# Designs tried in a protein design chat: VH-VL binders against o27280. Part 69

Target 1, 266 residues: o27280
Amino acid sequence: MDSMNVPEVLEIKRIVEESESVKTFIFSWDFRREVRPGQFVMVWDFRDEKPMSVSLIDPVRSEIGISIRRVGEFTDRVHGLSEGDLLGIRGPYGRGFELMGRDILLVGGGIGMAPLAALADEATARGMRVDALVAARTADELLFLDRLEAAGVNISTCTDDGSCGFKGFAHERLLTLEENHDMAAVCGPEPMMFQVMRILDERDVPAQLSLERYMKCAVGICGQCCLDDTGFRVCAEGPVFWSQELSRVREFGRYRRDPAGRRVPW
Key: E = the ipSAE of ESMFold2; O = the ipSAE of OpenDDE; V2 = 0.75 times the mean of E and O plus 0.25 times the DockQ between their complexes.

## First folded at step 3 (VH-VL)

Design a49 (framework fv_libevitug; at its last look DockQ between E and O 0.67; V2 from the best seeds 0.00; counts 0 for: pae E 3.0 > 2)
Fold by ESMFold2-Fast, scan of step 3:
Structure a49 (fold): chain C 266 residues (1-266), chain A 123 residues (1-123), chain B 110 residues (1-110)
Amino acid sequence: as target 1 above (266 residues)
Amino acid sequence: QVQLQQSGPGLVKPSQTLSLTCAISGDSVSSDSAAWNWIRQSPSRGLEWLGRTYYTSKWYNDYAVSVKSRITINPDTSKNQFSLQLNSVTPEDTAVYYCAREVPGDYYGMDVWGQGTLVTVSS
Amino acid sequence: QSVLTQPPSASGTPGQRVTISCSGSSSNIGSYYVYWYQQLPGTAPKLLIYGNNQRPSGVPDRFSGSKSGTSASLAITGLQAEDEADYYCQSYDSSLSGYVFGGGTKLTVL
């Protein structure tokens, strides 16, 4: 075993309130352990452990950030913590995003903007032109807009209710945007990602999609995060997948797996 | 256990159509977890992917740019097979032709191959 | 001629480690999975590695794959006489909208 498989107890250095339901927890990090955008860590509150995407990678300050949405008992407990409190961190795990070309489109929905914010930082640091389509249900749930703007990202927004930017869904907004990107990266609700993937495929834009539900496969927890292409449980390398891998996956955008490996509709 | 069995003529005259069939056992040609490929191999060009057919909600075909204007790959669900038709052949189309299964999707590669068919294009 | 570049030949003695390289660009290996196939004389290619570094059932663990940037490598440790074969890499190419293969490497076991 390497040290990545044992949780390291880290102090919460800073907490950023991103919205009423989302906080970013910032920790000092030893960058001798490499972290790439698109990777995740296991967060341990000394009772339960859950995978969380890395949303900030800052080697200059020696910090990483982990953005957590409040959606259950574990995340509710973590949201109750304060600066100076301790959490266990294990990782990083999973495949990170790969960058190519000069121009990248980011399409993020809700908390899915978290790993894309880290990717935006890397892409801009490499001199790429970055366009981001940030989607949410309401204006209050749009995440990382100030951070993206500070990085020089060209931002388009859409909300289901029309409270900010385009009124409608991410894929509807995407149809009105410029088609000439060298690649795209997509993260958000699976039905949104499926629709976005189809449009990008029509435009011949190679895309990487981050499937949060497949993070556990990278740490060997099979049966909760498997693709079912043949009627069998299949663990896939994730959480980042290329669009051509997902175009023939029967379950992508249609159903998920429960802990027993059974199909559950979205 | 999945098996692919190829059949078709080994000699085709220049300008004619090359036709090969791949019969599938142990899987369905309309399985939404598989794609059905044709690949050829010659000493001069090495391994060359020609195209594939696959079913999700409907049938799709992808073809290599180099042969796109001359190639058709057709599934036959009643016979559980798929075929290759290559029009206007030249001696440069002389090769061993393979059919192959690709599962699941693009991640796992071509895991089952037919035995291969040597096709010679000459007068 | 081949979109992906492999050395035309490689050699080793039994027990040795041999590596076979496969070089591409951002439109193929830099963005997409790499596969490796072994072809014994007179037979169809056999899938040896998929998903950059995964082995199908029945492939010995002395075969391994890796990918870095726009290049991939196949490593064979504990080389055996039966490993004498042609080896091909494969990836997808977005500029061609199709699969591409390397030119193949003829591995000779001395």
Scores: ipSAE 0.000, ipTM 0.402, lowest interface PAE 17.6, mean pLDDT 82
Fold by OpenDDE, look of step 4:
Structure a49 (fold): chain C 266 residues (1-266), chain A 123 residues (1-123), chain B 110 residues (1-110)
Amino acid sequence: as target 1 above (266 residues)
Amino acid sequence: QVQLQQSGPGLVKPSQTLSLTCAISGDSVSSDSAAWNWIRQSPSRGLEWLGRTYYTSKWYNDYAVSVKSRITINPDTSKNQFSLQLNSVTPEDTAVYYCAREVPGDYYGMDVWGQGTLVTVSS
Amino acid sequence: QSVLTQPPSASGTPGQRVTISCSGSSSNIGSYYVYWYQQLPGTAPKLLIYGNNQRPSGVPDRFSGSKSGTSASLAITGLQAEDEADYYCQSYDSSLSGYVFGGGTKLTVL
């Protein structure tokens, strides 16, 4: 049997408090098993299961980190856990980011910085120049700044309220940046990603974007995460997509499907 | 720099126990950043992983299914070495045996190998 | 029989590009990192590629690894006489709970 499809019960090795609403849970990982930035795992608290991005990949310490934002009942329970407690982890799943070129731009909003932080580590380790535009509603919600700085990432911040960095949205800040990059990776609220993608396309910067959809099986069978028109399964063909792929997706930046399959506007 | 030095008899009779030792220099057998492996090579079977030992808060052993019932890999922290014991050998166990280190930093690649020891099983 | 499948032999002339394939399954290459080893006659294998496409210190950049799906490939550009050796791919197999090797490819430089 392929262990990839069976949850492994793992002990929480460490918990890092990233913000008031975000915690990173660290687990021991067998790095014979491939894991890439942009991929996700299914986290099982023995009651429910949710997809979560891998935010830390550390082969030296044989650890991975999963950053979780407190947003509902499941995440409330998980946030109540302590070091030494157990969680079920299965995966990783999905298509991760691809690195190309020498200069990369990361654009992240809120918890969307989770997979990008992992990507930043890989990129810097490869000797790439990494610029990161980190966006949040307020200064207190900006994630991974110290970690990114320590990795040698050039950080630009923006907040909706102007409490840190540029006052405004990520796409507005991006318009003020004149420098071009070989590629970009984007993750955050879908309206943000939609605007950022448009700007990057106009600048002829190849871009990859990580989508969030309701996922049930994570293995491309149930169809719950299918995108309209294309039939792309976010869990199988994604969650990372090229901008050219997303240009074919009618719902991108416009609406998503809820667990019942109904259209929900962003 | 890390080096592995193998030692042990090159001839073993059928039904007896094959015993080899791998001495480590430049690293610790109890390093939590390394695993210590035994691999063998023969014309008939090619390269074959036999098993490994490693320390992560406690000692662990992983063995290949093909030899699990006959194999023992033991660390010796006092001598900074690890050993291979393979019981009830047959001519099919004739091979060049290697010890090797793998490290998480190299994504578990086996980056350091012993010089190899030819072990012939013959009456 | 080896779990991972390699061509038994490959050849090229100096300066040429040669590729060695390694075919596996979802239980090994499809899910786990691939490693490549170079073995000169009478010597132990030497780690050539780790993590699918990473080169250890001292390995020339003319060696490169790639992985796609359940297959991996080793590419050697600017083939040199000293590259004549046996090459082995390696991965981990979850169904066997152990490391697995290819059958090896003998590379001849003509």
Scores: ipSAE 0.648, ipTM 0.860, lowest interface PAE 0.8, mean pLDDT 93
Fold by ESMFold2, look of step 4:
Structure a49 (fold): chain C 266 residues (1-266), chain A 123 residues (1-123), chain B 110 residues (1-110)
Amino acid sequence: as target 1 above (266 residues)
Amino acid sequence: QVQLQQSGPGLVKPSQTLSLTCAISGDSVSSDSAAWNWIRQSPSRGLEWLGRTYYTSKWYNDYAVSVKSRITINPDTSKNQFSLQLNSVTPEDTAVYYCAREVPGDYYGMDVWGQGTLVTVSS
Amino acid sequence: QSVLTQPPSASGTPGQRVTISCSGSSSNIGSYYVYWYQQLPGTAPKLLIYGNNQRPSGVPDRFSGSKSGTSASLAITGLQAEDEADYYCQSYDSSLSGYVFGGGTKLTVL
């Protein structure tokens, strides 16, 4: 039976300050419900509802974590909450990442590392070798480094300003890394993902990329998360897409859409 | 090594109460990472989940709708065990009854089972 | 008829691959994890697969699980005589507010 989920009101159990602008909100979760890395939830603050990636899937503690960057009025209000406060959660929704082979490359920019951190935990638990390229503008915006290291992930970093690791863009650093991966998972600013996808396609590495688009219903009914040229609904057929699916989408990497549907440059 | 040892009568008269006990070794019934289940099995119905008990900040019970009016599952922390009581039994309640541990987050499944107790309901 | 549908029987010869299907709905397999249990005659069920496709320690890698939409499958490769058993899928069902099992599949090794 298909139906639209209503938000469940959940208590914020714990808040982790990941950076000056990113917090992870941790909730109790009924792990009879399936959650996959790369899926998203709709977070409801009793005024507005926004999609957020699942960054922690912890069956041992019966908890999920949702990482939220402070970028506007909604996220400012959520960042002002404390442990014990309530939020509505509905989901999870969307297609998550699929693991294959023995060696995986993660390429994450900024908050895009959130779903990849969850994927890294699953991959290492399955005995896969995990390499992660973590990118940001500055060192203090590199996310989840300690968590990834504790999980046994082989980390490479890059920052635009050179404050940590390689000075430059993720795709430039990627050119200097080994090409021995069975698959890759990519999430971050869309221009970065476009450049990274081109390199991975050239290397013939199967790649999955996670896109962000405006969402309202989260189940594909309203059509507001649709990609040009394909009709793919990010909330239903994505947010994770194979690189082959995205190679036919001319908007990918070139522009984005605001909540009113207008094209704006990246 | 976690082990579950069942005990209780194998014959129960119709209209009486079926009562079984599951003793736990190697774990605690009050563990906040486990739930304690009863399942039964018959040739006509296969495996049928009956209910569970578990502790977080307090004790909770979940019961299958089909038996909810007749079932009680009780933990006993002092004896480190949990029990099943099924009231007003009929011959349709004849089955092999199992207790099972369900591991953290309800995610890892029922990883430890008791040996099973055949309970026959007949006059 | 059980909530989750399995074929009542399956068979294979040693060394072959067999699959056992489990069909459900959006209120169970479509939204909730799938588990598989092996039951040898006269014994309690034994957890074989959890979380759709994960193996507990001690379960050989020739057993694998998968899930697509509202259906799940158990695959056994390199079939061995001791694999002759009943196999059950299990999930949670939100409409029934409880765990549900498939009707079981008797696997015969010829």
Scores: ipSAE 0.405, ipTM 0.751, lowest interface PAE 3.0, mean pLDDT 88
ESMFold2 (binder alone), look of step 4: mean pLDDT 92; pTM 0.942

Design a5 (framework fv_libevitug)
Fold by ESMFold2-Fast, scan of step 3:
Structure a5 (fold): chain C 266 residues (1-266), chain A 123 residues (1-123), chain B 110 residues (1-110)
Amino acid sequence: as target 1 above (266 residues)
Amino acid sequence: QVQLQQSGPGLVKPSQTLSLTCAISGDSVSSYSAAWNWIRQSPSRGLEWLGRTYYTSKWYNDYAVSVKSRITINPDTSKNQFSLQLNSVTPEDTAVYYCAREYPGDLYGMDVWGQGTLVTVSS
Amino acid sequence: QSVLTQPPSASGTPGQRVTISCSGSSSNIGSYYVYWYQQLPGTAPKLLIYGNNQRPSGVPDRFSGSKSGTSASLAITGLQAEDEADYYCQSYDSSLSGYVFGGGTKLTVL
């Protein structure tokens, strides 16, 4: 029997308020069930189940953290919980990030910094040099800056409105940063990831990109887990993909699908 | 283009220090994107990575756990080379030793190798 | 004893497809890139594949790499006599904080 297919009921040990709309829920975890940065778990509130990225992996304290943005009924209910309350967790699922090289670039937008924060912890623990470009619409939506600083990460910020760091988009800021990285990991809104991927391709920097929007397909029924042209099932082969894989997907960064399956521009 | 040339003794006595040098041509030992590796090969253990040295803002070394207490890998920028020192050798250290470059960075693997040096540890 | 497991030998005839496997764990292949090296008798290893499935300039298209879960494979299509060599996989291992190699596969072209 596979224990990953049955939710474990876990007590919320600690809650960290990352922003007005984002909280990290921390649980004790038995690391005989391995968890990698870039993987996700299914979170069950005893009514509904949703996929969430793992944002903290701490084998020393035997803890994992799951960062959740308030965007709907399920996440609103979970945000109403307190330390000591219970949630069901199953997983982990999906492919994690692969770490290679010595100098790593992380590019995160909004909640996309959550899986990258876990990756930054692992990379710095392995003695790698980590540069992080943290992007958001406004300063109060920049996530994990204190945690990244504590880990020894070299941080650059940008905001669309200029309220913190560079005024502009992630790809515009990236053009002003050092080009010598062995790999990059990118997570955020798909149009941002597309523009960043193009610049990294021009610099011959291999990139891994996380497609969190497709994680909702993890129960095996949703056809939108399939990528155009490649036929990849994101929940089975993702959510992390190499830039070479995504460069062949006609849909990536250009349009999305509405609930009826129609193509809609970003 | 880029070539690695190895030199050092082919016979070392047990308990002594094994010393090998890898001379670099066509690249710089302080090239930002390069890492300089030592690997050995024996019939009993196959290919075994020993460690590497590399320059970014300063020099760094990574060493395999199995040899970490006995190994030193040092760059020499004036001679454009890097060396391996392995202390307290035993017959188990008998192997062909290779130096190799990772470029541009670890992601792309070990693209250039030296010719190899057979080192026998025997009385 | 190698951290990554390869079959000790493989064989084929000219024109055939040969596949060489490399098995690891979540601490190496499951999390990190796989590389493949070809070693002709009396020579140093030569890089064949990096980044799981990428070929360096000068490596023929008939060599390809793949990775699934904690295992990787090197495929050689249109096998030629000159492919007779030892083949080694490599990955990084987080528990060892270093590179690890497979035990090697001796490929014989019959």
Scores: ipSAE 0.000, ipTM 0.392, lowest interface PAE 19.0, mean pLDDT 83

Design a50 (framework fv_libevitug)
Fold by ESMFold2-Fast, scan of step 3:
Structure a50 (fold): chain C 266 residues (1-266), chain A 123 residues (1-123), chain B 110 residues (1-110)
Amino acid sequence: as target 1 above (266 residues)
Amino acid sequence: QVQLQQSGPGLVKPSQTLSLTCAISGDSVSSDSAAWNWIRQSPSRGLEWLGRTYYTSKWYNDYAVSVKSRITINPDTSKNQFSLQLNSVTPEDTAVYYCAREIPYDFYGMDVWGQGTLVTVSS
Amino acid sequence: QSVLTQPPSASGTPGQRVTISCSGSSSNIGSYYVYWYQQLPGTAPKLLIYGNNQRPSGVPDRFSGSKSGTSASLAITGLQAEDEADYYCQSYDSSLSGYVFGGGTKLTVL
């Protein structure tokens, strides 16, 4: 536990360009430290530290991968790094996904496919049937399709603009998929996850959802971390929650919080 | 088909240096996906990890606190082997000594072990 | 005295289920993977379980591992005579900066 709180300086072994805005940074990893799909690490560029989901867990190659979308100053700096450069990695942290049953549905939007790609690898290695619904704004932003196909995952795609697969949103595509699953895992923009959760609830499929905004709570940086159903701040163990836990949170899918802690509509 | 073959004296006098060698076949001592361990076993102490050597752009060694002041583990890339040197031995160092491969990045633990060498420390 | 605690012995009859426990703390099992080794008389230990609950190729599915909090368990279902051996758990300990083993459990098949 103490050693997880000290950043380890690791060399970038390989960089994979997943899309125009997403890169996966691959590091050699000491698998004596547990890492599970759905967990995150703190990535330190020697100026700022940000939480990033683990997107590759590859014990055969002795590697982990961390997929980072370009969204601001920190991620712009990290995207400017090359193989051989150094980053600090601390962790892993947070509650990972739980696998149960024989069949799993993955629903990922944009960068939300990152932790789900790692989960797909674990589920297929366990002999589960894996169906994945991969959603993005355009075909160029669909992530990890090669990895999912290589693993034998049954893939459905949708894009907002119709450039690949179904034209529309993830929840609209899900309504055309009638297969039952023992469980589901969902990660992506919160409004998408809310709509998907409601459909899965109607189908009586238990779902786990990964909420990016709660990653800081798992490392004790909890000023913004709340599931505020009754007007009180409640820090929950994240980032992965069961749909039953989220169905009682009035803010889920409706509001977010700004850096000052104020409620802001989606 | 990875095999570890141990060699060294089975009898060492108190205060002298215990020296054992582990020859590797089917893998490379400089593989960046493996660490090379020494472990001993006695009826009184059970299994006890002594230390390891491994390569990740350069060589590193880790040693158990109980033996750190007396122990050296050295790789030899040209002979594809690694050795254990334990100084100032006492009768309490009498044990079966094993070398073992660890795949540190594979969830795999110590997946290949040598046959073991009984070392008796007595005058 | 081992850092990880195992019962010194366990026993069963062919076909039955046997469970062997391994207890540690937050500095070892609570934070790191657990491994299990089988040692037949006169032989080196053999890796039986890695990564808390995974089996190497060639290990029968009647062997399984689990971990909860600071404790781990090895379960053997359909016990066979050839399972009579010593079993050891292993983890890493952050306070010692090294690997730690359990004291071992001698399993007798009656």
Scores: ipSAE 0.000, ipTM 0.441, lowest interface PAE 14.4, mean pLDDT 83

Design a51 (framework fv_libevitug)
Fold by ESMFold2-Fast, scan of step 3:
Structure a51 (fold): chain C 266 residues (1-266), chain A 121 residues (1-121), chain B 110 residues (1-110)
Amino acid sequence: as target 1 above (266 residues)
Amino acid sequence: QVQLQQSGPGLVKPSQTLSLTCAISGDSVSSDSAAWNWIRQSPSRGLEWLGRTYYTSKWYNDYAVSVKSRITINPDTSKNQFSLQLNSVTPEDTAVYYCARELWEGYFDYWGQGTLVTVSS
Amino acid sequence: QSVLTQPPSASGTPGQRVTISCSGSSSNIGSYYVYWYQQLPGTAPKLLIYGNNQRPSGVPDRFSGSKSGTSASLAITGLQAEDEADYYCQSYDSSLSGYVFGGGTKLTVL
């Protein structure tokens, strides 16, 4: 896989407003530099640099897309940009999803649907049957439903407040869905992913999970990004892990450590 | 509803430039939901995609590697059409040339009538 | 010359089921959508199947597409005389950075 260490200054070709808080920024891309679903890039606004998952991989149009949720100063500035404006992009980085078998289940929460939307495109193009469980707090936070439907994905939704689909959490909805898949891919808030992983383990469905929160370590010295039990270098070996790998990590889904090294709950 | 109408000469001498035009009705050449393609068909090479032009915030072109050094595809928004120029033609370029509209997901939903171009002296 | 491999010919009688195969590799069908086109003599190709298995408005449900691994198939059930035509598969190829077509299958209705 190619990794680029120097940012390329790219023009924003198109902006898609996915929701009130999420935009997809689309750039021309030379696919001699391969990019796979589950990988991320560093986005540089000429002041700060942040990791963002690749949400669209379209070699047919020679485009990649990067979906960004408005959560802070950097993302507010990027959301203020227009088509024709410039951003620095370097990457891709990280381990992407692997596809195996004939049937895949995608389980995404909030912005975690971004890398899964790219995976859905690859899986459907490969001829796999794709079922997606799309979860959010409210209906207006459900992402990529039209894109998934256009790709031929079988969609189930759930919202915490019941404003769309099943009323409840992703793992509660998953209990009511078909059990037979060759693999699964999961991305979203870590507590959600942990509960989903437990159910998939009971069903003997191998799952890959993307640890979005750890991508921020991936700029320079990746050896600084490790999980506690296994010594995984998340930025180099992640952000995507098989469920068997994550079952060895006491941190996953339960706690994190603060800057003083103390264990704190999610 | 969408119609693509081709025009251009059917006979071109070796080493000259092949020039064809595709006029669009029922859609805009600058529509951001479509790309505008040239595809040719010959007994020796079968169906062969040559390239496309499309608009988002500006114009982009993609060309097949086999013709990239000789090909230009140009839009004309004032006439709602796009053209093909293929330089330094040889008898190998003899084919029926089609223009075609491409939508999301990369399929060609409307095709022009086709133009037989013979390259010979 | 064609990147995707189709049988050069296929045949059947009215009412029969025929299947046309399209074989590729991981750089095309194994990773990207497959499309099918029908070409009647003297006409431009017409879109028959997109997105591996979707039908445009106006295409009879007798036509269906499928894809498995690096191969795709077009199935025609209840074969009719009007189905006699050339059929082409199409995909995208990442190694060529462009669209690729099969060599075409001439379907004869006996």
Scores: ipSAE 0.000, ipTM 0.440, lowest interface PAE 15.8, mean pLDDT 84

Design a52 (framework fv_libevitug)
Fold by ESMFold2-Fast, scan of step 3:
Structure a52 (fold): chain C 266 residues (1-266), chain A 123 residues (1-123), chain B 110 residues (1-110)
Amino acid sequence: as target 1 above (266 residues)
Amino acid sequence: QVQLQQSGPGLVKPSQTLSLTCAISGDSVSSDSAAWNWIRQSPSRGLEWLGRTYYTSKWYNDYAVSVKSRITINPDTSKNQFSLQLNSVTPEDTAVYYCAREGPYDLYAFDIWGQGTLVTVSS
Amino acid sequence: QSVLTQPPSASGTPGQRVTISCSGSSSNIGSYYVYWYQQLPGTAPKLLIYGNNQRPSGVPDRFSGSKSGTSASLAITGLQAEDEADYYCQSYDSSLSGYVFGGGTKLTVL
């Protein structure tokens, strides 16, 4: 890697506990490096490096935030850090969200609300009307509700188990919501995003979807970066894709790849 | 279990439209795990992929560049079939035409083929 | 002329090993999966190998595929009389935005 891609060592300025399993790590940021909602950074703990979405962009305080869910060894180590500790950050990378129109819909599942929270901040700052459907398996996994409410976002919730809001899946809740949006942005588990995309496509609402698996492709790590695994579409830079791109991908939302590159059901 | 059966005329005059149909049994033309293809075979060009139709959230078509201006592939969910229309045919369109299923997701291969239809373009 | 290059013919005797090559470029075999099809006289092609080296159920383990760089090979071990057929390789080509086939190899069992 050349100097443009070398991690910068940054001090953790503040840590916000979003839930039992999610923390947002806040760093001072030099805004000569442009960063947009939907982009990610590579986080380096001086042992391993992982991609993480940017969840807070605050030019007034010169800060960015990175929200991390505890799911394995790397994230367990990072969750053990304190204010004043150091992390390596390089980026930002990837294609971010594009805002269009006046009325937008955000649909987020679990940690997928992280990049959408940053997008909500930008959209409301631009004077857009924002409706958010926040989905999770349980009430404890609903994220950023206070940030969204403070920003003036119109919030609907659903949980698979019925512990908060509508009992059911995001796409089931979406069917009960009005259809008049200029665009949508969607981030969460891939099966959820697929079902949501189908409904938005039927409503002729252009949507942008953020896929975690394509973050590595944007930095050249992943060799399986075609939108269509048959090769019909050339590899495109993620993690954000338009629904017209993804609605043509037959495997989207139906299977994933194992470490050997084999197709396996969700 | 899945079978494809083709039908259509074997003789077409130059400048006319070639029309073939592929009937599907054992699967649905709107199955989101499959794509439905037309492939032809001739001595001069060998095996040549013409295009496909498939359903995800809505219907999509992909066509080979060589025929894109003349070709239409249409699904018919009520009859569980899909068709090929190729306009302005010339003798160079003489070939055995096959319909083929592409799928499922773990294969991404032409795993089921129709019996083939010889189409002769002559005056 | 086919986009993928195969020898027009190959031959062997029963029990021997035969290989059929398929050569392409970085825009096809170099970047995408290779598939192989067997075509008996008067019949439609049958899927023999997918994903470079995988066999669908029902295909004998005598058939195997491999890929290296921009080339692929089909190997048939323990050649049998019923293996006499035309064999075609297939891949995707990004410059053409479509599927491409080899010209086919007529395998004769002597």
Scores: ipSAE 0.015, ipTM 0.584, lowest interface PAE 7.6, mean pLDDT 86

